# Ledger of designs, part 1: VHH binders against q9usu1r752to985

All scores and structures are predictions.

Target 1, 234 residues: q9usu1r752to985
Amino acid sequence: TPEEFASQMTLLEFDYLKQIPSREWIFRSWVSRDSRSAVRNYINFSNCFTYWIINCILEKKNTKARTAVISFFIQTAYKCLSLQNFSTLMSIVSALNSAPIYRLHAAYKLVKAEDIICLSGLREIVETKKNFSTYRALLRKAELPCVPFLGVILSDLTFIDEGNPDVLDSSPHLLSFNKRHRLADVVADVCRFQSSSYEMQSNTDLQSYILHRCRFVNQDLSYLFDKSLSLEPR
Unless a header shows other numbers, all headers, positions and changes below count from the first letter of the chain; antibody chains are not in Kabat numbers.
F is the ipSAE of ESMFold2-Fast. E and O are both the ipSAE of ESMFold2, at different seeds. Each is the mean of both directions, binder to target and target to binder. V2 is 0.75 times the mean of E and O plus 0.25 times the DockQ between their complexes.
[cut] stands for letters that were removed.

## First folded at step 3 (VHH; framework vhh_etentamig_d1)

Design E10g (at its last look DockQ between E and O 0.51; V2 from the best seeds 0.00; counts 0 for: pae O 3.4 > 2)
Fold by ESMFold2 at other seeds, look of step 5:
Structure E10g (fold): chain B 234 residues (1-234), chain A 121 residues (1-121)
Amino acid sequence: as target 1 above (234 residues)
Amino acid sequence: EVQLLESGGGLVQPGGSLRLSCAASGFTFSSYAMSWVRQAPGKGPEWVSGISGSGGSTYYADSVKGRFTISRDNSKNTLYLQMNSLRAEDTAVYYCARGEDTAMVYYFDYRGQGTLVTVSS
């Protein structure tokens, strides 16, 4: 069910978040793709999950089946919003907004009006305008527990760094007073999110299934767009 | 060592044009989505435009749509921004930014030092 899937994705993403030691935010350990950092592991999972959603939709041979998968993920994203899991929410809406999926007009015509209205509201949250202003407003009002969107955290840390060389060679004592203040604010905010727990029961079989399925997804957007064209020609 | 080096900024009259370049090194350029982000004096950063790793998909903020064109040359490890019909409101430091491709949502994990664009009579 969308509810159970959302709950287990939330637990899974929260576990990734909780594993990240504060030193990785300070040293920006993720910037090298060759790094063995907890942040890099989370980034990789998030990318795989987003593309997995696209693949799940495009693997369905008929329009009604694709509509069912789209509706499932809309409902999952809505439940993620109620769980304050913004990371999974962003991944789902990003997949549904991707060129291969957004163009599936025949499938979207079969989605019931309630789910279309829901998707419209979720799309406003994902929009990047004014530096994710809608998302940031929601995040400020969110109570714990919460899974923030990783991408905005990474972008904030990157802007604080202001184009300096690779972070692995920089230490905290070389940071200016202004950088230290801004960095400390971001780290404190992340620590606040890490300091709580979701009360949902873990379903390790479902979590393992998700991790296994994400391992082998096709991430070639050009290939996926061509597949989309074959399923719903212009 | 990851490097992003912007160039092509300068002073231009309203209605004029500039082309920004960003030379990338120290990573597999074609594997990353790229963006332009600008910051006007006293304001926070504003995402301007993004492009997929292959160059097949391009995205623009509403404030620049129709006036700016993002492109990349993966054989030269270079990102470009063609800016036409410039307005005073486009005055900012423009940064080349590297991101993880999540299909439709762009953010960045590395940026250059920026190049200043000033639009003034």
Scores: ipSAE 0.343, ipTM 0.687, lowest interface PAE 3.4, mean pLDDT 83
Fold by ESMFold2, look of step 3:
Structure E10g (fold): chain B 234 residues (1-234), chain A 121 residues (1-121)
Amino acid sequence: as target 1 above (234 residues)
Amino acid sequence: EVQLLESGGGLVQPGGSLRLSCAASGFTFSSYAMSWVRQAPGKGPEWVSGISGSGGSTYYADSVKGRFTISRDNSKNTLYLQMNSLRAEDTAVYYCARGEDTAMVYYFDYRGQGTLVTVSS
């Protein structure tokens, strides 16, 4: 069911988030080739999951079957919103917005009107306009527990980068202090999310199934787009 | 080690042009979406333009559409930004940023040190 899938994805993603040691946020360990980081593992899982959704849809040979899978993931993303699991929500909507899937007009035409309206609202959340302003507003209002979207955390840390001098400012020591202060604010906020817990019961069989299926998914967007063209030529 | 090295910034008069380059190394360049992001002093980062891993899709902020052109050469591991009809409000440090190539949503896990573009009379 979409509800159980959303619950188990939430527990799985939250486990990835909680296992990230504070040093990785502070030192941005995911950018080094010499280290294998918990953040990099989470990034890799998130990408695999997004591609897995695309593959699940394109594996269905008839239009009604593809519509059913699309509807399942719309409903799952909506349940993720209710659980404040923004990470899974972003992955699902990103997959549905990908070129191979977005173009499946015949399949989308068969999706129920209420699910299309739901998807439209979810799409507003993932929009990058004004630096994810809709998402950030929702996150500010969210109570614990919550799984924040990893991508925005990474972007915030990337552009606060303590090792990047401000070439437009003549007060370098004040700038370094301000950068460290902003960095500390982002890290503290992430640590706050990591400190809580979800109370849902785990289904280890379903979680293992998801992890296993994600390992071998095709991530070639060009191949997936060609497959999409063969399924719906227009 | 992942490296992104921007170049091509400088001082230019309003109406002028510049071309920015970003040399990438230490990762499979074609597997990542790439973006240009700019930041004026005292302002937050502003996404400028993005391009898919294959180069097949390009995107622009409304403020630069029609004036800037993003491109990439995956055989040379290089990202480009052609900037025409420059205005004073384009003054900023321009960063080359790497993101995952899975979605229309761009988010970044690495950026370069930036190159300064100054548009001044």
Scores: ipSAE 0.357, ipTM 0.709, lowest interface PAE 2.7, mean pLDDT 83
ESMFold2 (binder alone), look of step 3: mean pLDDT 84; pTM 0.864
ESMFold2 at other seeds, look of step 3: ipSAE 0.339; ipTM 0.699
ESMFold2, look of step 5: ipSAE 0.347; ipTM 0.693
ESMFold2 (binder alone), look of step 5: mean pLDDT 85; pTM 0.861

## First folded at step 4 (VHH; framework vhh_etentamig_d1)

Design T01
Fold by ESMFold2-Fast, scan of step 4:
Structure T01 (fold): chain B 234 residues (1-234), chain A 121 residues (1-121)
Amino acid sequence: as target 1 above (234 residues)
Amino acid sequence: EVQLLESGGGLVQPGGSLRLSCAASGFTFSSYAMSWVRQAPGKGPEWVSGISGSGGSTYYADSVKGRFTISRDNSKNTLYLQMNSLRAEDTAVYYCARGYDTAFGYYFDYRGQGTLVTVSS
């Protein structure tokens, strides 16, 4: 069910989050492809999960079955919002906004009006405008436990990095201090999110199923777009 | 080693135009989503525009829709931002940013040194 799936995704995502040691934030260990890092494992899982959603929808040969899968994921995303699981919510909305899925007008026509309205609201939350301002406002108000969106954390760390410093009126020592202070704030936020837990029953069979399916997912977006065209020509 | 080198910034009057370029090296350029991100004085970074690895999908912040155009030339490993109808609030350092190996471009793992765009008369 959407509720059970959302709960198990929340536990799985939260486990990935808890595995990330503070040293990875400091040394940016995920940047190198040769690096074994918890951040890279989490990014890989998030990408696989997003592509798995796309594949699940496109595997259905008839329009009504595709509509059922789309509706399932909209409901799952809404349940994730209720659980303050912004990571799974971002992945689901990203999949539904992908070119192969967004264009499936016949399938979307069969989605009930309340789910379409729900999806529109979820799209507003994940919108990138004003540096994810809507998402950041919700995250600031969120009580623990919650699962933040990893992408925003990584982007913030990238723009703190010294590699290409801006010209400032401040002294070099003050600039370096400000950078370290901002880095410490991001790391502290992540540690805060990691310090709590969700009190839900683990369904290890469902979690194993999700991880297994992600290992074999097609991530060729061009191929998936062509498949979308074969299912709904034009 | 990943390198991103921006160029094309400068002083321009309100209503003017500028074209920014970003030369990329050290990775398979066509496999990555790319973005332009700006940072105004005293403000945090603001995502401006993104483009998929193939160039088939483009995305824009509401503040720049209809005025800015992102494009790429994968044969030259170069990203572009055409900026038209510039406003004082567009004044910022503009960074070329690489998305982490994802079709959706939500993560940034590298940025260039930035190029300053000043819109003033």
Scores: ipSAE 0.223, ipTM 0.578, lowest interface PAE 4.1, mean pLDDT 83

Design T02
Fold by ESMFold2-Fast, scan of step 4:
Structure T02 (fold): chain B 234 residues (1-234), chain A 121 residues (1-121)
Amino acid sequence: as target 1 above (234 residues)
Amino acid sequence: EVQLLESGGGLVQPGGSLRLSCAASGFTFSSYAMSWVRQAPGKGPEWVSGISGSGGSTYYADSVKGRFTISRDNSKNTLYLQMNSLRAEDTAVYYCARGEDTSWGYYFDYRGQGTLVTVSS
């Protein structure tokens, strides 16, 4: 069910988050594509999961069956929002917004009005404009436990390092101090997120199934787009 | 070492144009998506535009769509941003950023030092 799937994804995402040591934020060990850092493992999992959703939808030859899968993931994303699992939410909406899936108008036409309204709200949360302002507002008011979106954390760290100019009458030393405080705040926030736990029961069989399926998913967007065209020619 | 060096910023009047450049070195440029990200004083970074490694796909923030054009020259390891119809709200430090190709959106592992663009009369 959407609820059970959302719960197990939340536990998986949280496990990946917990495994990231603070030293990776300091030494940026994930920047190499060949790195086997905890951050890189988490990025790889998120990509595999997103592409798995795309493949699940496109493997359905019948329009009504594709609609059922789309509806399932919309409902799953909404349950993730309720669990404050922004990472899985981001992955699901990204899959639904991908070119191969976004264009499936016939399948979307069969989606219930409630789910379409829900999806519109979820899309607003993951909107990138104004530096993810909607997402950041939700994250700021979120109570523990929650799973933040890794991509925003990584980008923030990249843009903090040398810091950007602030409107201050102060010396460069004070600007550097404020930049270091922002870096420390990001690391502290991640540690805070890692310190809590979800109390849901683990379903190791479902978690193993998800991990196994994600390892063997097709990530060729060009191929997937062509498959989309074969299912709904336009 | 990965290096990204921006140039082309300056003072420009509203309605004017500027072209930013970013010289990349220390990695296989064509293998990475690239983006322009800007940050106004006292605000967080805002993603402006992105381009795939091959240059075949381009993406823009709603605020700049139709006014800005991102492009790249892989033979010169250079990223460009052509900015037209500039507004006071475009005033910011503009950063060249290397992106990882992720299905859930943009993610950056390197950025340059930035180049200041000031739009005022």
Scores: ipSAE 0.255, ipTM 0.629, lowest interface PAE 4.0, mean pLDDT 83

Design T03
Fold by ESMFold2-Fast, scan of step 4:
Structure T03 (fold): chain B 234 residues (1-234), chain A 121 residues (1-121)
Amino acid sequence: as target 1 above (234 residues)
Amino acid sequence: EVQLLESGGGLVQPGGSLRLSCAASGFTFSSYAMSWVRQAPGKGPEWVSGISGSGGSTYYADSVKGRFTISRDNSKNTLYLQMNSLRAEDTAVYYCARGEDTAWSYYFDYRGQGTLVTVSS
């Protein structure tokens, strides 16, 4: 069900979040694609999960079956919002907004009006406009526990780190006060999110299924777009 | 290692056009999604547009749809942003940003130093 799936995704996402040590933020150890950091593992899982959604929708040969899968993920995303799981919410909306899926107008036409309205609201939450102002407002109001979107955290760290090196010849390890302060704020926020827990029953079978299905998923967006065109031309 | 160098910014009148360029080096350019992110005076960064590693998929913020066009030339390791019908609210420092070719689209691990675009009469 959407509720059970949302609950188990929340437990999985939260487990990835809790494994990230503070030193990774400072050293940016995930930046290399070959990195075996906790952040890199989380990025890989989130990316695989997002592509799995795209593949699930496109593997359905008839329009009504694709509509059912789309509706399932809309409802799952809404349940994630209720659980304050913004990470899974972002992944689902990203999949539904992907070029192969967004264009499936015939499938969307069969989606219930209530679910379309729901999706519109979810899209507004994840909108990048004004530096994710809607998402950031919700995150500020959120009580613990919650799962923040990793992408926003990583991007904030990138924009804190100026393009120029902040190491001086006369003092190789001196950082500017403002840069240190902004970095400390991000680290403190993450530590706060990691300090809580969700009180939900673990479904090991479902979690295992999700992890297994995400392991080998087609991530060729060009191939997936061509498949989308074959299912709904133009 | 990784370097992103923006150019093409300047002062332009409302309704005018500018083309921004970003020269990339130190990595396999075609393997990474690229984005343009802007920061207006006194505000946080705002994502503007993104393009997949192959150039096959493009994405735009609602505020710029129909006015801006993102493109890339992988043979030249260069990202472009064609900006038309510029408005005063487009005034910002524009950053070239590197992300992975991921299905979710807001992850940047490098950015350039930015190029200033000022739209005023």
Scores: ipSAE 0.283, ipTM 0.636, lowest interface PAE 3.7, mean pLDDT 84

Design T04
Fold by ESMFold2-Fast, scan of step 4:
Structure T04 (fold): chain B 234 residues (1-234), chain A 121 residues (1-121)
Amino acid sequence: as target 1 above (234 residues)
Amino acid sequence: EVQLLESGGGLVQPGGSLRLSCAASGFTFSSYAMSWVRQAPGKGPEWVSGISGSGGSTYYADSVKGRFTISRDNSKNTLYLQMNSLRAEDTAVYYCARGEDTLYSYYFDYRGQGTLVTVSS
């Protein structure tokens, strides 16, 4: 069911989040692809999961079956919103907004009006306009527990690291202090998110299934787009 | 050492065009998605456009769709942003940003120093 799947995804995402030690934020261990880190593992899982959704939809040769899978993920994303799992929400909407899936008008025609309206609302939440203003507003209002979107955290850390700042009538020491203070605030927010827990019952079989399937998905977007065209030619 | 250097900013009148460039060094350029991010005076950073490592996929914020074109030349380690039909609200410092090669083209780990674009009569 969408609710059970959303619950298990929330537990998986939260486990990835909790495994990230503070030192990775400080030393930016995730930046090097040669370095193995908890942040890198989470990025890899998130990418694989997003592509798995695309593969799941395109695997269905029958239009009605594709509609059922699309509807399932819309409902799952909505349940993630209610659980304050913004990470899975971002992944699902990203998959549905991908070129291979977004173009499936025949499949979308069969989606219930209620689910289409729901998807439109979810798309507003994940919009990048005004520095993710809608998402950031929701995150600020969210109570623990919640799973924030890792991408926004990593981008914020990157923008704190100001490249060759113009030092004019300012002490470099004071500029370094301000940067460290802003970094400390982001780290504190992440630690706050990690300090809580979801009290849902684990379904280890479903979690193992998700992890296994995500490990072996086709991530060739051009191939997936061609497959989309074969299913709905226009 | 990863280095990103933007150029091409300046003063332009509404309806005009500018082409921004970003020279990348210190990493395998073709292995990374690249993005343009802008920051208007008194506002937070706004993702503008992204391109996959191969250049095969491009993404745009709704505010710039149809007006801006992102491209890259992997042989020259250079990222470009062609900006047409410029508006006063496009006034910002434009940053070149390196990201993960992912469906989340706005996922960044490095950025340049920025180049100022001012759209005014």
Scores: ipSAE 0.296, ipTM 0.658, lowest interface PAE 4.2, mean pLDDT 84

Design T05
Fold by ESMFold2-Fast, scan of step 4:
Structure T05 (fold): chain B 234 residues (1-234), chain A 121 residues (1-121)
Amino acid sequence: as target 1 above (234 residues)
Amino acid sequence: EVQLLESGGGLVQPGGSLRLSCAASGFTFSSYAMSWVRQAPGKGPEWVSGISGSGGSTYYADSVKGRFTISRDNSKNTLYLQMNSLRAEDTAVYYCARGLDTAMDYYFDYRGQGTLVTVSS
């Protein structure tokens, strides 16, 4: 069910989050694709999960079956929002917004009106406009436990180095302090999110199924787009 | 070591065009999605456009759709942004970044030093 799937995804995502040591933020160990860092593992899982959703939808030969899968993930994303699992929410909406899936008008035509309205609201939350302002506002209101979207954290770390020394040329100590202070704030926020726990029952069979299915999913977006086009030509 | 070096910024009149370039080195360029991210004076960074590693998929922010075109030449390790019909609100420092702000690659792990684009008289 959408609720059970959302609960188990929340436990998996939260476990990945909890495994990240503070040193990885400081030393940027996720930068290499070959890195065995906890951040890299979490990124890889999130990407695999997103592509798995795309593959699940596109493997369905008939329109009604594709509609059922799309509806399932819309409902799952809404349950994730209720659990304050913004990571799985981002992954699901991103998959549904991907070019191969977004264009499936015949499948979407069969989706219930209430689910379409729901999806529209979820799309607003994940909008990148104004530096993820809607998402950031929701995260500020969120009570623990919650699973934040890792991508915003990683992007914030990348843009911490302003690269403009002009205003502080005569005071390198102030420039260095300001940069370290901003980094410390990001690290403190992540540690705060890691400090709580979800108290839901683990379904190890479902968790194992998800991890197994995501392990070797097709991530060739061009191939997936061509497959989409073959299922719904225009 | 990863290096991203932007060029092509400058002063341009409203309605004009500019082409930005980003020279990449220190990694297998074709294996990574790339993006352009801009930061206007006094504002936070805004993702503008992204392209998959193969160049087969492109993505655009609503504010630039129909005006900007992202492309890449993997044989030259170079990323491009063709900017047409420029507006005053396009004034910003433009950063070349490794990654996408999409489902496929939702993070940026490297950025260049940026190139300033000023749209004014």
Scores: ipSAE 0.085, ipTM 0.539, lowest interface PAE 5.8, mean pLDDT 82

Design T06
Fold by ESMFold2-Fast, scan of step 4:
Structure T06 (fold): chain B 234 residues (1-234), chain A 121 residues (1-121)
Amino acid sequence: as target 1 above (234 residues)
Amino acid sequence: EVQLLESGGGLVQPGGSLRLSCAASGFTFSSYAMSWVRQAPGKGPEWVSGISGSGGSTYYADSVKGRFTISRDNSKNTLYLQMNSLRAEDTAVYYCARGYDTSLPYYFDYRGQGTLVTVSS
């Protein structure tokens, strides 16, 4: 099931990625609350999916059942790495690193040593230090097809465009050139990722199930942390 | 439109403290998660800390956990970063960033102009 779940998540993530037109990157249309942008839809899906994982783990009253769900997602994340689906990988590790889940020592004690070692390696990949250097190195070496992590793309765009003047009197040509060149590089990379396709059989029922469940998750992190404490007190 | 104005940066000695502020306008401040992101000379941006729209949840990078405290005052549309036990490696331009999602710190869509923090003897 981890293999099939990873495959279907990869198809879903890739579909969201392919729907983003280049104009959204250039004009940041997704920033407007009135906009129905492909980027906003993808962000919403990624966020809902991350919270769905947290809810799945915390809805299990039994420690062994929580361990089984944690192990399932560790294995799914590893399969996503094999598929070069860094987006689902980021979502799963983010959920497992969340305060409500990270603290579940009793559940983690029952996780197989091999899965703990695997999770440690996955955590290193998603580490934010040095501007996601480990992730960026892996993405650079990745063959197509792959699904990049949207958050890093959005961060790069934010540091290229927002807060940067279009021109300066002292160096207008060079500043404008560097800004446009960096933006063009990001857009070109996204277009390159969109140009390929995964060859996997679509499971429409599973995909619909995932989309439906993500729509109805509790995203109150404070509530989820309190629930975590009730399941495994300090 | 959206505007984020940082202040409070400056020169401080190792072991010292600084408090950064970010004044927000042009949007419903309490509806957005906020983050602090820094960029050291010659390095890429590094996410430092995040806070939910309500202020009920806070998040920190391992490098600053226990030393920095993020907070917000929604009545004043202001975000804060209290920085204690400063180290030379904390030297960076600090940016106030608006989060797209109120519950997760990873997504952000706007940043201010930044404020320079220099930790030096």
Scores: ipSAE 0.264, ipTM 0.627, lowest interface PAE 4.6, mean pLDDT 83

Design T07
Fold by ESMFold2-Fast, scan of step 4:
Structure T07 (fold): chain B 234 residues (1-234), chain A 121 residues (1-121)
Amino acid sequence: as target 1 above (234 residues)
Amino acid sequence: EVQLLESGGGLVQPGGSLRLSCAASGFTFSSYAMSWVRQAPGKGPEWVSGISGSGGSTYYADSVKGRFTISRDNSKNTLYLQMNSLRAEDTAVYYCARGEDTAMVYWFDYRGQGTLVTVSS
């Protein structure tokens, strides 16, 4: 069900978040794509999961079945919002906004009006081109437990940690008080999120299924777009 | 060691033009999407423009559409921002930023030291 899937995704995402040690934020061990960091593992999982959603929808050969999968993920995203799991929410809405999926007008015509209204609201929350303003406002009001979106944290750290003459020198004692304070604030926020817990029963079989499926996902967006065209021609 | 070095900032009159450059080193430049991000005094960072690794796709914030043009030269490992019809509200430190996608959402994993653009009479 959407509820159970949202709960298990929340536990998985939260586990990835909890595994990130504070030193990774400071030393930016994810900068290399070949990094073995906890941050890079979480990025890889998020990408695989997002593409898995796209593949799940496009694997359905008939329109009603594609509609059912789309509706399932809309409802899952809404349950993630209720759980304050913004990471899974971001992944689901991003997949639904992808070119291969966004264009499936026939499938979307069969989606219930309530779900379409819901999706519209979720799209506002994850709007990226406004510097995540709606998401940032919602996150500031969120109470623990919560799973923040990793990408916003990584961007914020980049604009604190780099692009100031003080951080380009070899001596850490030359870092400005303001920069140290801002970096400490971001790290403290992440530690605050990591210190909480979700009181949901773990479904190890479902979690293993999700992790296994992410291992064998086609991430060729061009191929997926062509597949979309074969299912719903222009 | 990843390095991004911005240049081309300065004082310019309203309605004027300015061209920013960013020299990249320490990574395979053509494998990364690149962006320009600006930060005005006392404000948070604002994404301005982005370009895909190949240069085949470009994206712009609504505030700069039609006025700014992003481009890159992968043979020279250089990113550019052509800024036309400059306004006082374009005054900011402009950062060259290296981007990556997570969950199909663009984020920045590295930035340069920035170059100051002041639009004033």
Scores: ipSAE 0.335, ipTM 0.670, lowest interface PAE 3.0, mean pLDDT 84

Design T08
Fold by ESMFold2-Fast, scan of step 4:
Structure T08 (fold): chain B 234 residues (1-234), chain A 121 residues (1-121)
Amino acid sequence: as target 1 above (234 residues)
Amino acid sequence: EVQLLESGGGLVQPGGSLRLSCAASGFTFSSYAMSWVRQAPGKGPEWVSGISGSGGSTYYADSVKGRFTISRDNSKNTLYLQMNSLRAEDTAVYYCARGEDTAFVYYFDYRGQGTLVTVSS
């Protein structure tokens, strides 16, 4: 069910979040593509999961079956919003907005009006323009537990750590103070998110299934786009 | 070691133009999407423009569409931002940023030190 799937994704995402030690934020060990960091493991999982959604939709040769999978993920994303799991929400909306899936007009015509309205609202929440302003507002008001979106945290750290604005009036001492203060704030926020837990029952079979399927997913976006064209030609 | 070095900022009058450059080193430049991100005093970072590794795709924030042009020269490992019809609200520190993605959403893993652009009131 969408509720059970959302619950288990929330537990998986939260486990990835909790595994990240503070040293990775401070020393930026995650930046190398070849790093074996907890941050890189989480990025890889998010990418695999996002591609898995695309593969799930495109493996259905029947239009009604594709519509059912799309509806399932819309409902799952909405339940993730209720659980304050912004990470899974971001992955699902990103998959549905991907070129191979966004173009499936015949499948979308069969989606119930209430699900289309729901998806429209979810798209507003994850909108990237204005520096994720809608998402950031929701995250600020969110009570623990919640799963924040990793990408925003990584960008925030990058705009703190390596910046030295060419500002004539700023002293080096004040800039160093502001940098340390902002880094401490981001790290404190992450530690705050990690300090709580979801008290949902684990379904280890479903969690294992998700992790196993992500391992074998096709991540060739060009191939997936061609497959999309074969299902709904243009 | 990855390095991004911006240049070309300065004081300009409203309606004027500036061209920013970013010299990149320490990585395969053509394998990464690049962006310009700005931060005005007292505000958070605002993504301005992005370009794919090949240069085949360009993207712009609504606030700069039609006025700014992003480009890159992969043979010189250099990113550019041509800024035309500058407005007072374009006043900010402009950062060159290297992009990667998670869940098809870009995040930035490196940025330069920034270059200040001041547009006279």
Scores: ipSAE 0.393, ipTM 0.714, lowest interface PAE 2.5, mean pLDDT 85

